# Ledger of designs, part 39: miniprotein binders against q56419

Target 1, 326 residues: q56419
Amino acid sequence: MEGRTLEEVQEEVFKRHGVLVPKKELEDLAKALEEAGLLLTEKVEARLKEEEEKLKRERPMRLAGLSYPEGEREARAFLEAFRASYPGEGEEARVLLMPHLEPSRVPEVYGAALAALEKTPPPERIYLVGVAHRPLKEKAAALPVPFQTPFGPALPDLPALQALDALLPFELFNTPLAFREEHSLELPLFFLKGRFPEARVLPLLVARRSPELGEALKVVLRDFPGLLVLAVDLSHVGPRFGDTPLTRTLAEEARRRDLGFLERLAEGEPEAALAFLGANPTRIDGVEVVASLLPLLRERKGKVLAHRLDLEAPTLSAVGAGTLVL

## First folded at step 18 (miniprotein)

Design in20
Fold by ESMFold2, fold request of step 19:
Structure in20 (fold): chain B 326 residues (1-326), chain A 108 residues (1-108)
Amino acid sequence: as target 1 above (326 residues)
Amino acid sequence: GDLIERLEELAEEVIRYLKEHGEEELAREIEEQIKDIIEALKSGDTESAIEIFTELAETIARLLHRLGAPEELMMRVSWLIYDVARRLGMSPRQIYDISKRFSRAIER
C-alpha cells in the first residue's frame, strides 16, 4: 500500500484474483495494519528506553561466551593463548593501533598487541577510540560508565572525560544506545583490561571525522597522560561489503592499501597515509578515526608489528587487521 | 532552583561520608562553604560563587580521596561537581581546570 492509491490496490487485486474488494475494506485493513505497527513501535520504543537507562549506569558484556570466555580463569588463559599466537617481541607504545575484528579470525594480530602491551608501562588511563557502527547524534561520543569484562569492571576516567567534553563544541556524552552492541570497544577492551587491570578508560567512538576531537585530545593528553588506542580494522572487500567477489587481484590490492596505510602512519605521516587511500577503494575502516586524531599521530614514528587480510570463503570477502605501535 | 538542588545533593553526599567517618568538623566546614555559594548566587554574585566552588571542588576531591572513599562515591561526586560547574555557567577553560584539579587531587 505504500505509495499506491486505494484504487490502484483495488484494481491490482481484481486483476490478479478476480475479486473486487470494496474501498472501505481496504481502508479498514490499512488502518488495522497501521495500528498494529504503532503498537509494536511503542513496545520497541519502551524497551529501547529501558536499555538506554541501563547504559547510563553500566555497559554489560555482550560478547562473553561468543568472542571470549565468560569466566575470569578461562579469560586469562585465552589472553595467554593469543599472546602465544605471535612469536615476536613488541615495542613500547604511546599510541597503539589494534583491530576490533573477531579475535579468533586474526589471533596473531591481537597477539602482537599483547606483545606491545608487555613493553608498555601500565598507564593511568587508556583512551580507547573505536568506530561507531550505529549512528551518533554528533561526530563522536563517549559512554562514561563502567564497562563490564571477565576481569572486572573497566572504570571510566571521569575527570579526563569531563575535561574532554568541556573542550568540544558538542556534547560528548551522547547516544548511549550506540554503545550497546559496539564491538569496536568491547573486543579491544577485553585485551587491554586483562593486561592493565588498574587503568581507567575513556571509551570513545568516532562516527565522522572531527578535527575538534583531535585538538581537544591533544590538550587533554598533556594533563591526563595515558595510552592512546585506535581500535580499527582495515580493508573490507568482497560482496559482503558491496564489492565484487574476492579475487587474487582484489586481495592483493587490499593488502597493498592496508600495508601502505600502516607504513605511512609508522613514518609519522598520517596525512600522507590518508592521501594514499584516496577515495578509500578498499573501505579501510579506520579512516575517520585517523582523520580525527591527526594532531596526535603527526611525527610519531613506530613499527608495524602484524597484519592479516582474513579471508571469508563463504562470502568471497575479506577484512584486514593490523597492529601498529607509535 | 535546579542549580541549588545539585549543590545540596553534592553537599549531602560529601557530608554523609564525612559523618560516617567521624569528621563532623569537616562536614560543618563543607556545609558552610555550600551555604556561602548559595548566598552568593542569591545575591547575583556569580563570580564569587564560581571562585568558592572551584576551591571547594578540589578540597572535596582531596578529602574524599584521603579518607579512602569508594570509587562509586567518587564517580557520583565527580558528576555532581561537573553538573554544578556547567549550571553555574563556567567557561570551558574553568570547567577543564576543575576537572584537572579533581584528577590531580585523586592521583594514586
Scores: ipSAE 0.839, ipTM 0.942, lowest interface PAE 0.6, mean pLDDT 91
Fold by OpenDDE base, fold request of step 19:
Structure in20 (fold): chain B 326 residues (1-326), chain A 108 residues (1-108)
Amino acid sequence: as target 1 above (326 residues)
Amino acid sequence: GDLIERLEELAEEVIRYLKEHGEEELAREIEEQIKDIIEALKSGDTESAIEIFTELAETIARLLHRLGAPEELMMRVSWLIYDVARRLGMSPRQIYDISKRFSRAIER
């Protein structure tokens, strides 16, 4: 019986579960399975099933001790240090656009988000809209469970999530495994929970533009008021993303696209922001999120508080990050 | 079968909590309402079942909130209400209304 290759197993798991298991993890699993005489596919499926069952109760931290401290005391010191990295003052936010990039890469951008949150009255709930870096069954999804943080669990607003689901033409509560390792929610949530410990959260992911999501959220926000947070990165340029190594010209184009996008959003013209990007040649991460939330962004004026294009030197690639308040 | 089981699970969670907190009369009232819903369902009167359930869901939310029920229980109850509502074949508007009423009932 010619054993499936690790690549075939990876592809099969991806096709079945929408999860790309790292090759290293598959290799480790294959070794363990060779020792146990089990088929790699069966063990992977069993593990994914177990993880899916756990996600019915809570979403555990995945980046604690890596991207942020696990301990509460250290986590509070982390927040203060990030706030200190931004020398400016914030503004009150009704909508906050902030990054989900590794915090250490763009500390002042997260600091600007914290500065805005200092000027924002504590919301009853936070609509946290991230980017799905894994396939979703539908255009958007939610995970209606507590998200673990160093500050305690971020509790879901179940009534608001249920109301949103009711207004959508698709099942909102889909693809729980896509949330398991999704950093676009976990990293922003650290800062949000640290600032607003009592706020409920609606953890949302967007894979593809969903006009239905924006229209439904517009209705929900009327009856369930709260802070809207777009957890999105900006341009992705360089070899990691299929470009040549970062040059001055490429960096200038990335910055131009990022700032032009953010400025048009700050003017309350989200359609103009999308139109400005066109085919999105610098791969702004947040395009599908913004395109989904157009009804909520129209006519809202605000301010760009911070922007950075951060170089990843080992790959000669760069990622844009920004903080915008509306 | 699944609908009745989920409704009974909701009833059990709420009634248990009420009895543990000395609210025996309220527990009996909820039990009676659950029985009425089940009877309506058995008779094929889904409309009456939905109506009774809608009012009961709000009542449950308000009572548990007033009694200071723990967050874990509130979340379980909210989810059970939602699941029952879906299994009843409630319209999007009806589900939205239940969720809105629940949220208002638990506002501090």
Scores: ipSAE 0.885, ipTM 0.958, lowest interface PAE 0.4, mean pLDDT 92
Fold by OpenDDE base, fold request of step 19:
Structure in20 (fold): chain B 326 residues (1-326), chain A 108 residues (1-108)
Amino acid sequence: as target 1 above (326 residues)
Amino acid sequence: GDLIERLEELAEEVIRYLKEHGEEELAREIEEQIKDIIEALKSGDTESAIEIFTELAETIARLLHRLGAPEELMMRVSWLIYDVARRLGMSPRQIYDISKRFSRAIER
């Protein structure tokens, strides 16, 4: 490494490829490359280029056998068990807000989403809007390829994606590597594909608020009707997120913010929901998604079906999850 | 060079499929339309090229759908049409229109 630190290499890889490579992986690779007399940057770039080329064809499962079953039979039993965890009935959704948290942490919240989907006529297409946990080159991105699931591939709606790209002032098909390990799409997609096997998907990520995305989607949805799904989590509190260990007071504040946000969305007042959060001190994950989709959320009344603040005991931290139908 | 290459790739994929399914006349018609687009481009008449291509894209979508073309082929063709449209310098409205027409053509 001629004069560059591992941090500088990490930053360069991030800037070029939109992938944050863990320092440990970089260290291991650096050692291997030093032993091989090869420049770390060239091998990392070659590997990332190969992964990027693969993502032009398909997005493989990353969480199969971990977060959900790999086999179709077991996956169907998984869906049924999650649906059973929610004792209520759903409502027809035109817009569904659901979590992307590890399913086992909030089963009844995913169960509520499944209950809503039971009351929803099969859509031709699903607009699946997730949160970019990795940087994007633009405010938002799409990956126009099949996403693998235990129920078969979720096929992209290319015409609708192309129409959306045409209306955006930036290139929508950017940062494919950001989708490689993005769980905010993979986890919700499992449930959506299981319920609607024939629906095409528009897999979208939002990194920063894009009013242009909401305005463009409003036009696209008129000509390309479908179900809009916001795959977002709520509050993130505790040591993992820079707070003190979870206390009753901190949990009450997180719940207050989560429910206050969801209730205002349920009233069709997304601007009021954002204003209610202010500086977002409990770090609601879905803020940039909601801020991007304001034109689609305005004046749509609905119902909060479920909410949970789930404790991660090893870190004394908690994450909020909710299901909202509009 | 890149535009013509992508247009020829689109033509090859569609014409091959049509011939394999006994639609030799339709394959020849598409080939003729592709030649007309290329000639328009060579003459500097980009407007005519865009017009012919717009109608051809919709025709291709309808034909492949009617013949029951596999989803993999439909996706490749859709992407090629989009790439050609961008390389032609089509406006956002023109690209949007092609995408809308394609979607309608493949609706069951």
Scores: ipSAE 0.884, ipTM 0.957, lowest interface PAE 0.4, mean pLDDT 92
Fold by OpenDDE base, fold request of step 19:
Structure in20 (fold): chain B 326 residues (1-326), chain A 108 residues (1-108)
Amino acid sequence: as target 1 above (326 residues)
Amino acid sequence: GDLIERLEELAEEVIRYLKEHGEEELAREIEEQIKDIIEALKSGDTESAIEIFTELAETIARLLHRLGAPEELMMRVSWLIYDVARRLGMSPRQIYDISKRFSRAIER
């Protein structure tokens, strides 16, 4: 009924069905639909409130049995298979950039991350910085609760999270519902928890570049040392993202952007990496995360371990993924 | 009212655990410190309240860690301490320092 008068609706019904519905009946129906809509809204709001209250205690798995196995034994076999998909050796990481894309799409990229983690001493804590695919109230947020995994709960480092919050000009714990279905944390966390079962986690999301976050984290990391993980994807090209179907030219441009970005990060030049992207025409999703973490990425040299531009055939779209160690 | 309630909640969690583990003297000491904080607050001496609380927070963290308190309790206590610190109007630096001290107190 959006934008149509009751008279127009009456006429349409008459044209389609040969029945003249009295205006009063249409008014009653409109009212009933409005009431039903209001009831639905109230129900949704009540459900969201309930979910928010639950998120004060834990973040349940959402992708178990879909993106990764729910059972621990099967989950371990999954990790081994992904590690096996990368034939190379890793390097010790102080900073790890890894994807958050559906693991089955880029197994060797996750395998490269696992290879790096094999060479990394077990950290006391992991700063896991993902991309917010839902709006946040602030530029960044954290969820200071256990995240469920097949390997047991990933426990938060509350003191480090509190210290971070204290240094930020905004409330860090601002949008718990944004974490409920956020895969940018859940998928990387599976691999991280599987490798480092005793590490505490700081689950962070970035919606918009926050220089304050990077500066605060630089201070926090001094007193609360740990592994920094950037859980980011790279280019998003094709019809799902507003482009034409994937062509050789578009794929080459996406790869050029992805690799040029990663290589500059590997050289310790994060500002150059951002500048290289310009207007980001291939929609590298990790831009806001990298822009927030500049103080932590400067002058750190590393290596690109893996890259893939993965075609989603049904949509003729592609997503870039990479693994970088610093 | 909210501050006092959160202090009392912190006290209850800690004291309960201590009593369950036979540490009655320590439980009394914690109770006394909480009372001192509340009295300082009632008298308008927020500075003294913050000082006592800062030391108490570290003491609680260290004590519970030494006694092998479960992670669930440690997390609740950590969060309560942080919430109380904020409600006391502690500066960012003071809150940061409490969090740092807490973390150090629970390092293995």
Scores: ipSAE 0.883, ipTM 0.957, lowest interface PAE 0.4, mean pLDDT 92

Design in20
Fold by ESMFold2, fold request of step 19:
Structure in20 (fold): chain B 326 residues (1-326), chain A 108 residues (1-108)
Amino acid sequence: as target 1 above (326 residues)
Amino acid sequence: GDLIERLEELAEEVIRYLKEHGEEELAREIEEQIKDIIEALKSGDTESAIEIFTELAETIARLLHRLGAPEELMMRVSWLIYDVARRLGMSPRQIYDISKRFSRAIER
């Protein structure tokens, strides 16, 4: 009914159905629908307020039974299967780049991350930096509460989070609802908590690049040492992402961009990695996280352990995922 | 006003736990330090209040950790300390220092 007057609606109903609906009845119907919409909106708002209050105390699992098993025993077997899907050896990481794509789509990429964690001494804390898929009120955010996992709660490192908040020119603890369904934290956290059950976590999201975040984290990491994890995906190509259907040429471009990006990061050259992407024509989603964390990535050399550009045949699209150790 | 309420809330949480665990002398010491902070605030001596609070925050963290305080209490106390520090008007560097001292006090 958008773009039409009640008179036009009345005329159209008469033309199509032979019934003249009095203008008053159309007005009454429109008012009733609007009132019902307002009531639905109020119900949704009340539910969101309830969810927000719960998120201020804890963050429950959203993907258990969907992306990973809910039970602890099955979850541990799941981790073992993923490690086995990567037959190689890992390397010790001070910084780990790993995906947040659905694990079943890129099992050996997550397996490579597990292999790296196997070689990494258990950290006191993990700085888990994901990509905000919902808008944030600021450039970045944290949710300083326990995140539930099949392996028990991942406890927040409150002193480190509070130290970080103190150094930022904005409130770090913002936008709790953005965390409600944020898989870029939940999926990597499953693997991290399974391997490092005693580590505390700084669950961080980046919406827009923040040089301030990177500089503050460099200071905080000195006094609160731990494992830095960039939980990011790579290229997004094909019709789901606004391209023509996936061709050999588009897939090769996506692979070239993904690997060139990762290799430059592995050389300790994060600015060069960003410059290599130019306008980011294949939509690597790690760009804002890397751009925020430049001070932590410079001069850190490492190795690309795995990469896959995973085809989604029904949509003729693909998403890239990789594992990088620095 | 609200700052004093937050200080008293912090004191109540900590003193209750100390008394429940037979630490009456330590509970009295914490109570006295809270009174000293409040008295400094009422006298307009914010610098003294900050100095006393900074030492108190570290002491609280150390005591609760030593006594095996449950994680829920440690989290509530950590937040109350952070909230008080901000309401005292402590600088980012001063708040960072308290957070670092708290973290080191509860290291295993």
Scores: ipSAE 0.854, ipTM 0.948, lowest interface PAE 0.6, mean pLDDT 92
Fold by ESMFold2, fold request of step 19:
Structure in20 (fold): chain B 326 residues (1-326), chain A 108 residues (1-108)
Amino acid sequence: as target 1 above (326 residues)
Amino acid sequence: GDLIERLEELAEEVIRYLKEHGEEELAREIEEQIKDIIEALKSGDTESAIEIFTELAETIARLLHRLGAPEELMMRVSWLIYDVARRLGMSPRQIYDISKRFSRAIER
């Protein structure tokens, strides 16, 4: 009925077909359609609940055969090819910023991350902090289950996750369905698990900046030391993201903002990095993660290893990706 | 009621594994500590129950780790400990401390 009154529907039917349908009959039809919609809603809700229960036990691969190989042997060759895409040497990372963009789009940026991991002693655990692409019930969330990879399951560090949950003013283990398709964890995890097969993982998502998360993580990292990974992309420009088609001027601005942001982070000045972006006109998606993790980024100096602003020809758009070690 | 049921579930998981690995004396010690916790709870002495449970949680982590418990069991036990700690009404600091003790007990 789309906002029409029953009287309007009755009038239209009479004009079109010469039949006067009683108002009661139209009311009965509208009720029946509403009840049918309720039954479909209940079926969808039951399926989502079932999927949520499965995610409470494990998180399966969703991008195998699409973004990376499903088989372990092919997956190892994939890692080697990506490392070879970056001809330089890495540096030891206590904090690593790496992308979650489709790996084939920015091979040398992921290669730079692999080069950094080569110089990094195997950590006991990895704090993997991605960007939530689906709403969370809270500012941040974790999914404390094994994440499947071609290299075997990435096991959760349950004591560290539980310690973190205890310090937060909200339930950390919220919104399991938000992890179902979250590539900002799955894509970086492939590379991390391939290089650190023994490390446990804290798979974390940020939807909105949470100072509480950063303060709690600072405490947790002291007692549960490990590698902190910010799995974030940089500028998002062009029509897919609400801009005009990509121009040379817009691309240059996006590159300038990406590099200015990364360089300020590399100087140990995360607040200055955020201030540099202002209203964030090129939509760097690392902002909410960086804003949450300020206590962990302050005064940590490092180096930008790689950057690319990658073109999406079909959409006349671009996405920036970088590798930063601190 | 529900808290005692969770404590007994934790005990059952741990005792079963200990017995399967010939650790009958340790299994009896765990059973006795669970009884002490339950008795403290029934007498309204939540503070003693929390103290005994905190030490028990660390002991369980250390024993299962030493015996090479499979990761699936370690994860189930970690969750049972966390659930019991919350149902006991332990503070954030007390829960954090248990988690830290567990983690240190199972370090390489």
Scores: ipSAE 0.851, ipTM 0.947, lowest interface PAE 0.6, mean pLDDT 91

